# Designs tried in a protein design chat: miniprotein binders against Ferredoxin--NADP reductase. Part 10

Target 1, 346 residues: Ferredoxin--NADP reductase, of Oenococcus oeni (q04hb6)
Amino acid sequence: MDNEIFDIAIIGAGPAGLFAQFYAGLRELKTALIEATPRIGGQITALYPEKTILDVAGFLGISGRDLVNELKLQTDLVDSKTFLNSEVTNLKKIASHFEIEINHHASFLAKSVIIASGNGSFSPRKIDVPGSSEAEQSGMLTYLLPGLSEVADKDFAVVGGGNTAVDYAVELIDHDCHVSLIHRRDNFRAMESSVTKLKNSRRTNFLTPMKITGLSPKKEKLEIELQSVPDGAVKRVSVDRLIGGFGFTASSRTINQWEEFPEQFNQGFLTNEAQMTSIAGIFAIGDASIYPGKSDLIATAFGEAPTAINQAVNYFDPDRGGPQHSTSLNKKEVFKHDRIKSRYNS
Below, E stands for the ipSAE of ESMFold2; O stands for the ipSAE of OpenDDE; V2 stands for 0.75 times the mean of E and O plus 0.25 times the DockQ between their complexes.

## First folded at step 3 (miniprotein)

Design Hz2 (from Hz with E11L R14E E18M R32E W67R; at its last look DockQ between E and O 0.01; V2 from the best seeds 0.00; counts 0 for: pae O 17.2 > 1.5, pTM O .530 < .8, other shape alone 8.141 > 2.5, placed apart)
Fold by ESMFold2, look of step 3:
Structure Hz2 (fold): chain B 346 residues (1-346), chain A 82 residues (1-82)
Amino acid sequence: as target 1 above (346 residues)
Amino acid sequence: SPEDLRELLQLAEELIKMADKLAREGDPEKVEEAVELLQFAIRYLDKLAEELGNPELLKQALDMLERAIKLAEKLLREAQKK
């Protein structure tokens, strides 16, 4: 990594970053895709891998996991480099290049930078009751949906009253789980259609208005102690897993986190029509970017990625020329593998 | 790669030229920036010299390293003068 120079460093391996890496490969650019966690996919694989997304162009419907798998197949077609477990700890402009520091010790250079990490990181709001630490250590209390291919017929509890909890419950009943939905109020702050679906399902047990007062992991089940909010009556239920659905908080950022830290507005980096931030040569896409008229959708990010890549090329190498239509590219020159034939032929 | 090593040489030359330009302006804040640029150039040239196999590129890197160190020492001495 040391002494290596990339055309573009892409920070964050969610859908926006993955597509940017693929598109840069179509432009025959040398890219580094940098991801702080052990896996690609960003928030979509961490928060809702099984949720069907209806508004990704070209797919009638696709799960978050399947979308990331398709994007990975695209990046596998081009000569690109991905660095997992790699937190960008500093970004510094050095003449015509940027030095990207990884994990406080390693560094490399890039001619341009694309920030594709939404809020950078996420932390769930955690349950803090007697026994919650032990329940989490046992794996019976989590804050993310599990892989749903192996969970049919298990009993889940979900706690929370917002979209996170309701979305978790809907995904679980859609995969043949039984769900106890725990909330302090009878009303939920969530999409009405989702709440109605839960109310119409025989797989849903509403435990409202109730609060969790204790957790006791047993050998095979988690015992949940509940207290009725109006009258204090105690109830106990046993489930296979409890999922906390109180939503997530973002890690705090400051202007001093990186030496080159672009101007922000409402938790996003301000960008112009080129997706360029307040710092020349640094671009932002996806949830990291904010501008007038921005819609925070995957579809929008997929359009922003080619814009940012082409404008980055214009920034560091304007003589390279503009983009070519992908149908006119020499596949032997841009693709390192003939994977397209194996997917659509024989 | 050989291309990366040549690009590092070009970047180091750019840093040295920028540092020299900043230092000629005489402003203490710009002299501090010039020293920082030279320190980066020295770091990358030192690493580069360890990896270069081409004797002409190695000689070029060592010549640039000597110039960068000499300029940095001059600027630091002048910054401490009263």
Scores: ipSAE 0.005, ipTM 0.507, lowest interface PAE 9.8, mean pLDDT 81
Fold by OpenDDE base, look of step 3:
Structure Hz2 (fold): chain B 346 residues (1-346), chain A 82 residues (1-82)
Amino acid sequence: as target 1 above (346 residues)
Amino acid sequence: SPEDLRELLQLAEELIKMADKLAREGDPEKVEEAVELLQFAIRYLDKLAEELGNPELLKQALDMLERAIKLAEKLLREAQKK
């Protein structure tokens, strides 16, 4: 890899990271957006793609997916590099730079780091219907693909409408499975080429627009009760396995193995008014940031991103100019401030 | 939440099973790495289950699980290209 030094490495391609990438581009900064998953949008894409978000400024209401799409379109206006499938496995300070290790085998160099990795929680979006717990306990409901060596001619169901479900379905048909793809809409929010591949496959059955209303584990098969969204008609299908393809929020904060480990409180990094962590040159934004009085909102993260970017510039290039926030607060004083101590020591 | 912990443990177990399967089908080294990460995550989750109130350990376990998932997914994708 070319000894390319980035001005900023942004860890996490959630809403906060995407907006930070855009804003860094507006500042003409050489940025790397590093995302551990194959997808952008973080928790919003993974957990709430269909949730209407009402508390983002400028929107009467926007779905999580649509917000991520708009953020992505915005990032396309700037020259920046995005690295997907890139888990930050180590963060090390090397002289005046940071080395960001990726997947234990590659590294990036950056002058500053912005942690936008969300709250660090990975949870599959669970199917919550009657019999879901029993189906999960029996292994008939999973949220990951099973091993594919012995799945030829097995009947799978995949539920979901995003890339996760579509990718799972593609993978299963490539291994000669039969796939029933269940989604509450006819339109998938996935890579069009992948959806086309499924549409062209004789091994794919589209169960759309349908929702799962119940699961009944049997001895060898899982019975899935489905309801048609438009007319309420009930259908039952039997499969060998159901895969919940609503996506994973992979907020892989391998942060605990980082040589440079910023001070944390709960699941967030303690930040000052500059969004700087306990380690100079490492910032945190969004759910990765915690400070007294923070509102855990996407709207807040959007405010924090410019703050972190501007303060990162001040850190690595104080002479470049920009909004001078005068709080060159000395590292020892910022986190020792009585107000922070009193709230986190109580 | 205790429920989140259980979910993570289940996910970790599923990932281990997937990694084991991928080890048989794919790149053994990457699968081994995924398994190690998952095993580590499980140990952390177990420790968290024992130490009620350590959100940091949960986060660590989650992070490791996520890494393992990503590695497993990558291995799956690479195995499909063969």
Scores: ipSAE 0.000, ipTM 0.173, lowest interface PAE 17.2, mean pLDDT 78
ESMFold2 (binder alone), look of step 3: mean pLDDT 77; pTM 0.690

## First folded at step 5 (miniprotein)

Design B0 (from F2b with R42E E74K E76R)
Fold by ESMFold2-Fast, scan of step 5:
Structure B0 (fold): chain B 346 residues (1-346), chain A 81 residues (1-81)
Amino acid sequence: as target 1 above (346 residues)
Amino acid sequence: SEKVTIRIEGDSPEALEKALYEILERALELGGEVYIEWEGNELTIEVEGLPKEALERIKELAEKIARETGVKVKIRIKEEK
């Protein structure tokens, strides 16, 4: 984590936080986007990546996964910093700044804070067998995909029978790794086209119907003990990493530990029309916020994000003025993106 | 085999979280496969791969949670084919 002072700390990398980060970048603000989980997208990524969303303006139906991907592409157009696996464990006011504590040990300063934590953080459902804690501590057992640039030429096992597991397996084979797909049944409750793609790939090995009964981390590889569901026969396989794809469990927000804790109503932070909470310099947007007449839609959060960013600027730098037209971006960066380059012949 | 679909509606994310956690733990303890979808104030949990008696126990748990937390639950047990 950098020891620099940020203009805005944005807490939560769901749709609201991602769009706030992008818009702040258009205003040339120095922002930190902080996410407690190892992945962006919030509840969309965790719970319904394959569901068609009809309520986002500008898209004629879009899957949750594709929406998060589009938001990521926008943030990639601007200078922004994202910190994953980073839980805000304390928020304290020091003179004219806020001190943001991460994971009880690191801290940095920001001039303002935007809470975009949604309905709470989500944790993957974990495997509980002998050796699982040691495997997780070593990094050989994870519950979310690693960076895709890191997976080429590795042997992965994925365990699970739903869309999460099948999607993980598809992404891995698309990035040139071998996948052993473990499931207690011979059938999968997942998109048929994805299952067909895995069956047609020589990079996929189906270990079904089998359950995991033990994990043993070795120096370079993870040894997985499997037991056949029908007859109890034991088999061992060795992989670089195991990914659990059992879905996710919601967890309570840890915000109650903060020294600066804004007023709440019905589990949301109460705001005014400027997205300002009860504490000056702290704002809330998306599902984390509540005000009279609020609609709990992703589209509503997209409108709230620019409002919060602009009001945060008015709070810490009132002489800066309002937003400029979209000429603040380095045009070279924007036109290097294939889709934008194809639209704007130059 | 059969599956149970539990649809839960509530205004409290904490109540939905509690329902999710308790149902997920029970279903996995019984050896079931669990699929979760959460959209705003509606949580859907599908449990597969268990005998009818185990699915009935999960249904009873969901009904108990509804009584204790005030969430609305709609439960369906159906043959998967």
Scores: ipSAE 0.012, ipTM 0.222, lowest interface PAE 9.0, mean pLDDT 80

Design FA1 (at its last look DockQ between E and O 0.39; V2 from the best seeds 0.00; counts 0 for: pae E 3.3 > 1.5, pTM O .661 < .8, other shape alone 3.064 > 2.5)
Fold by ESMFold2-Fast, scan of step 5:
Structure FA1 (fold): chain B 346 residues (1-346), chain A 99 residues (1-99)
Amino acid sequence: as target 1 above (346 residues)
Amino acid sequence: SEKVVIIIEGDSPEALEKALYEILERALELGGEVYIEWEGNELVIEVEGLPKEALERIKELAEKIARETGVKVVIIIGDSPEELEKALRKIEELAKKLG
């Protein structure tokens, strides 16, 4: 609710923010995790979901996507509140609290803030052809996958030749969709196993080498105008939805528009050993933070998150005391997950 | 039309992110447009909308990052997608010959 006061507002649902949310939940803190994009995982989800990560403790090797999934499973063990499609557009101090403004129109209060937004944000690279703006406004052109629970037997077009487009196409056929894959070349620069899977699927139609030259939203379908790259021949297809898979464009950090803007050094927020910024009650962790001797590792961010949470508590409620050792926690809810429930009952 | 394409591969997501953000910050500071995509296990960064002298500065930065972080970097400057693809194929062929 709008009149709800949070203990901590965590800005950014990358790995640092996700782990901070989980740890805060173990401490029974009321937290809001705020993410500007429709998806959790931050830069991992956007830039390297299939990359094998070797330097996260506890895993022999894990893909970016699987790491984010494991972090989400941890947050699901605790009472946690996440707001997607929610950009923090202003941060200001009101008496003893911080007011966090979302998308220029809504706001709520928190006793402390943790900045976990990384070094910048990425938006999908957009198609620029006649009709593309109208198609996007109608919802028939998107740049991210839809909710996959109710898309079976729908007709999708995906345009692009890299991992983004190929991964989108694979997810769609795995959910029983029909996919027309559009690319200006006959070859895809993507994971070979994924391309092979698409070639072996009866649900995939390859429209290559073709480029999109126009889009026309109709009553229930999107009409796509295609032009053959070799000879310029025009072809039209109708689909339920077009997904642009061109990767991402870079954007500048919007944090510098905030009324409470902490001191920066080398594009990061300067922190002390407590992860506290130049503004009391505002903390920074992960790639958003900088301090002498910092290592820019996911593993480092995981250590910074509990420090920031515990020091935020020390800031707004110093009498609460320190954290209980995590292996001594006896929370009813943590035993509901099948993997933990099995261990508990054995 | 004139672009610099930077293809990065490495074992550490953190090293790849450092490379990405340093290139990103410099390109945006110079007024360029930056596009990012994964192609297999390689991170591809395209920078356009800058004069050739500025694109050469981005290239020099990417080379510095490769030396400092140990990531492998392939850098191509060209005017057309066909030229960029031809340059990439030539680099891939050379890599196969060298082992």
Scores: ipSAE 0.380, ipTM 0.725, lowest interface PAE 2.4, mean pLDDT 81
Fold by ESMFold2, look of step 6:
Structure FA1 (fold): chain B 346 residues (1-346), chain A 99 residues (1-99)
Amino acid sequence: as target 1 above (346 residues)
Amino acid sequence: SEKVVIIIEGDSPEALEKALYEILERALELGGEVYIEWEGNELVIEVEGLPKEALERIKELAEKIARETGVKVVIIIGDSPEELEKALRKIEELAKKLG
């Protein structure tokens, strides 16, 4: 934790969240854009990268991939922070701030929150065994790789049999960790070169065919109870951390896991005309929001983003004043960027 | 609860990605929950949280994609982890015999 306080935390790096971050930068706000996956772009880059979108204002047709690239270029023009591989696992009100918990372990503070993660969830598939909730709360069970700068000689377990688990194990081995790789079968359905690398490493311990039947966090180590699949024999191992490598879940439903969880209607967060949710200081835009007359279009989300940003400022700093038109900010350093010049001269 | 497991294999990464996008979009449109994992060169998609008739429509979509693109598709519908695991083991054994 760096104890940093942001003006606005933006959850989700799809088109709505990217534009909100850019607009907040034009308002000179300190923002954090938080994205659970390794990539920006949300559903567009995952599902429809080559689809031509005709109803984005200012473009005579643009592919989903190109739209995300243009939005990234906009965020590059402002001083903004983007945190990838960062699942928001809890949202909590603390005095005049919100605490945004990341990956069950780290947190940010922000004066306000904008939810831009669509009307569904995209999260790692999780193990559910006795003790798994406690292990996750302690930080000893995770589903994404940790920061790897200080993990040398740590003892990890990774569970799973596909590319996710094997890739996690390879990355940990490459950073001088010891890895126990747990799978219910002796063979792994993963890239052959990666499996071969693990088999050739003295740092890999294969615990197969076995399944996890329980987890017990201790002061410094996590105890893992394993059961042999063929004969039911029980084995226990102790590691510093366990990482689940089961791929991802996508759903149109939002599971209520946050302490501050705004009221929903038809899988969207109900908002007023300020884009504020049922919880003061928490706003929703794009597919995450629902209200009478809502159209779930990128064009609509692009209008909602400035409204939410300006209303968030009114919420935490009402003396700051209302919005300014971007053309009234012609002395901003952003107008000196070569990308902007090229658009005016061609 | 009922699940459909769709295992897609082919030599065209573009065809596999397109299959993922179409199946995922349809399953999410219907309100389903989708699990995705790559297992080597196989794309594994598991859909649940839908009534049986909707799962059959997802199966039909996967079969249509296989006919249009020539990718290999294995589809399993079951209601217990043991049933699904048993079916997967039998499919793996058959694939080795045909190999």
Scores: ipSAE 0.271, ipTM 0.681, lowest interface PAE 3.3, mean pLDDT 81
Fold by OpenDDE base, look of step 6:
Structure FA1 (fold): chain B 346 residues (1-346), chain A 99 residues (1-99)
Amino acid sequence: as target 1 above (346 residues)
Amino acid sequence: SEKVVIIIEGDSPEALEKALYEILERALELGGEVYIEWEGNELVIEVEGLPKEALERIKELAEKIARETGVKVVIIIGDSPEELEKALRKIEELAKKLG
């Protein structure tokens, strides 16, 4: 990997990190967004994608999912690199730069770091059965929905009993997929309307009460071995893809192992008025930041992001001019795609 | 491994969120792993990777949160999904009695 030095490495693709990435792009900074999970949106995606957020400025109300989508659309307007499935396993200062180790193997170099990890490292709860690793490596087991434009008439399995699994199943059937929904209980604890939709769909097969006991990737299909919970009877089904629809696991263990570990209070890094941590050149924003009088709001995180970015610039390039007002930016130069024209011309 | 399963029920998303964050924060501070899943209107939190004493502290915290926020909290300490299911069944039975 070309020893590319980034101006800023942003750790965490939650709402704070996504907005920081966008704003960094507006400043024409070489930015890496590094996310441990295969998903953007952080806690929003993990915990409450369907919940209506009422306290974000400019919205009467927006779902968590929609907010993440809007943030992503903003980031798509600017030049930036996003690295998913990249858990930051170490943070180290090397001379005038930082080395950000990911997955105990690869590393990034950056002039500054913005920690936007929220309350910890989130990861999908994984299926751990014989063959699960192989299935994941082959892409036959995932914890995310695939691009839905090309999934029509494919056979999916979704495992789980909560909102995540039910939402995945609903979305898949809405895109003309067949879904085998696997759960250890007959009753799904999800939005009643969604469950009813699944029950009424000819595209949904309920495999309940059953648990997965093994996975066998084949050439074109994934064979799933299931065991009936009440009687232990074994069943096998074949699908194109299995989606793990469990919740998320949170841990601070990885963060706590960083060589450069800023001072913390509770689960947040102590920050000053510049959003700088106890370590010069390392900033924190959103739930990763703690300071006196902080309001724990997404709206606050959105304010912190520009502050951290601007102060990061001041840190690594003090001679660089201050931020320009967005109104003064040449949109043609800053934005890659003419997509701005379509929303404002309608 | 011993784990604490906390099921939080409440009509206020804000109260549930607050409860989640407080439990999450404490569990992470103690070095635990937290599994989080929404099951309908219930938030299921599983805390693992902690010694029994720490798990009891999480339990006490959850009970405190329940008292302070008015959310209903069911706490199960156990090793298996079966215990969770048993607890969930009890909740369902309770819900049927109250409804």
Scores: ipSAE 0.162, ipTM 0.613, lowest interface PAE 1.5, mean pLDDT 82
ESMFold2 (binder alone), look of step 6: mean pLDDT 71; pTM 0.625

Design FA2 (from FA1 with L88W E92D A95Y)
Fold by ESMFold2-Fast, scan of step 5:
Structure FA2 (fold): chain B 346 residues (1-346), chain A 99 residues (1-99)
Amino acid sequence: as target 1 above (346 residues)
Amino acid sequence: SEKVVIIIEGDSPEALEKALYEILERALELGGEVYIEWEGNELVIEVEGLPKEALERIKELAEKIARETGVKVVIIIGDSPEELEKAWRKIDELYKKLG
C-alpha cells in the first residue's frame, strides 16, 4: 500500500464509485478507489455487461459494457489511484482520520470514506484444492487476465467451461499466447463461435474431461495436477500462469462487520439527503444507500456522487468552500483527452 | 452443505434480469452465498449457506418467476454430484426438444 493520507477513499468501482472518483478528481482531491474484484464496473460487469440500458440520461441506449467503458474514459481524465482485487476488511477511526484495512493485511489512512459497494460484494469464484492459496499468493493463479503487452509466447492454463473461461482463452490466443483449456466435461456451455475459434487454433490445447486436484508453485512455473474424470488417471502440466474462469460469488454485506459500520435499513446504509451515514465522515451512494424516496437507478447514483463528495469536503476541509461552476472546474485535467481537445480547439 | 442450483433459460433479457435480481435479493436477505455464471445464453445461479427450508423458499421463488415470465428453469436442491449431473442432463434434454 502507499504511505499517503488520502482526502477520500471510495469503496466499490461500480458506476456510482467510478463517477464519484471522476468528480473527486475534478475537485483535485487525493482519491483512492478500492474494488474487491479484479474488474471495474461492479454489478454491471458481473451480471449484465451485454444488456441494453435505457434509463441513463444522455444515451439513447447503451450496453452495460459500453457504459462502464465511458465511465472509465472519464476517470482517465483525472489523477486518482485505483486498487483492484482489494477488499475493505475493516474500517476504524483514528483521531481525525479513517484507517482502511485491505485484505486483512494492509492499511492506509483517509480523511473521509464513500461507500459505493452496491447491494453486495462480488468476488471471483475461487479454486479450492491443495496448493491453491500458495499459487494465488505467488501470482501464478489469478482470476483476471494479465496485462496484454506482457503475455506473448507465454503458456497459460484456463479452467472453466462457461463464457468467462472461453472468453479469457480467446483473448489470450489473440495476443499470441498458448492456452491449455481445462474443463470437467467435454462440452463447453459457451458461445459456439468462440469455442469453434479455440478448436481451430494451433495455440489451444484441450484438457477435457479433467479436473484440477492440486497446484504446486515452482521457481518459474506452476505445476498443475489433473485427474481424468472418466477413469481417475493423473496427469501433470506446467504453465506460466493459471486463470480461473468460474464467474462470481456474491455475499451479504453484514458478514465481517467493520469497527466503524454505519446503521442499515432494509439492507442499505441509511443516509440523509447529504448522503451522510450515521457515522460522521462516512457517506454512502448508489445501491449501497437508502433514504426516503430513493430510486434504485444508475441515474440516481450519478446525482448522489457529487453530493457525497462535496459534503465530504465540507466535513474535512470546511474552509475550502463549494464547487465552482462546471465551466471553471480544473480545465487542464479535462483537456488531457484528445477527444475533448479536438472538439473545443477547432 | 446443501445448496440450490437454478439454471434459467429464456429469450427475454427483462425476464432473466428479473429472475436474477429477485433470487439474489432474497438469498442475500436470508444470509446466503450466491454463485453466478453465464453459460452461453443461460444463467446459472447457486445458493448456499442456508438451511433446507430457506433453500426451498428460493426454489419456490424461482418457480413463481418462471410462471410469471415464461423463462424455463431447472432447479436442484442438494450438494451431491448425482443431483448436479441430473440438472446438466435435464438441460441437454430441453435443448434437444427445442431443436
Scores: ipSAE 0.358, ipTM 0.696, lowest interface PAE 2.8, mean pLDDT 81

Design FA3 (from FA1 with E85Y L88F E92W)
Fold by ESMFold2-Fast, scan of step 5:
Structure FA3 (fold): chain B 346 residues (1-346), chain A 99 residues (1-99)
Amino acid sequence: as target 1 above (346 residues)
Amino acid sequence: SEKVVIIIEGDSPEALEKALYEILERALELGGEVYIEWEGNELVIEVEGLPKEALERIKELAEKIARETGVKVVIIIGDSPEELYKAFRKIWELAKKLG
């Protein structure tokens, strides 16, 4: 898009990718973190947010959700960009750089690439009805919450019955939006307190049990066609935007379509001890990587991330030298954070 | 266009999690595309993009997991939305019969 060139592009915002982003930031590298789904945390957020994790060093038992929150807090200390709802659909090598294609139409350049996509490429489960492609192209159908600074008194529809849809609806009503919540069942399998909050809000309209059967962009509004699940009765509603919040897809197909596709063994990208794949300048970490003696643990991925970042620097800028220990860094900006610095009394 | 649809119900989050990970790993290993919807005690896994023989292997894995963990499972191989509705009805009927 812009002529901005990144030092490192990290693919996947699971725990490996998040820690790689943080460490790259400590080295003051210009970094892009690219995530196909609308949420960070990868498989942890999608599959087991409430699971107690016992084998991450430094935590005496931590839930998946809280681990992702801690990793996000670390990344907030550094200057780096995160791109959500952004699927890497192609990877090409152009001279000394890599061109990363996003969602089949946008692209940017990076000097190196870190693959941190886990066991597969995850993307939000998309609505497939007449008009859905046009609605998505117009920006009236999304799978990510919009910027919330200018949405007060706007009308949203959210479709889905799980925590993602319910959380989206709660966030929208907290920003003074009106929400039509669409679900095929009359009950939601989400946090009870969040569902109760929505039921008690005058800003929430429940369109249940109903399914979406068509979408039609109409100038400034999106018309949604709904059918009642039990009797097939048709209803139409008009909203500013529709947000999909139901499930996800996992696939290796998009990665297999990349022009620069590194060698795999047992579904992982084969790496050497520098975390470099068969293609110079492309690295893999976490569950996306495989090498002799590999352990598929979050703790292992945390060790792999600094190795990959430091070796990427050695690849594109060998004269830059090795890292200083983090304890020797004088980062005035990070010392302003309340958890690191004593609270101001004024 | 054939897919396997696995609908899993159980009161143990650990059993649902185990079923999801084992099925996901096997499907991705075989080169399939996996659609997942998890809501409370119900997990729906759809696998497509594989030959019927590979879908049958995923079905066999799901049946094995059901035997080991005691979760209730309905599995359909096909390409028809009508078969999905039949699967949902069978789960409901089984739940009533099993008590």
Scores: ipSAE 0.064, ipTM 0.508, lowest interface PAE 5.5, mean pLDDT 80

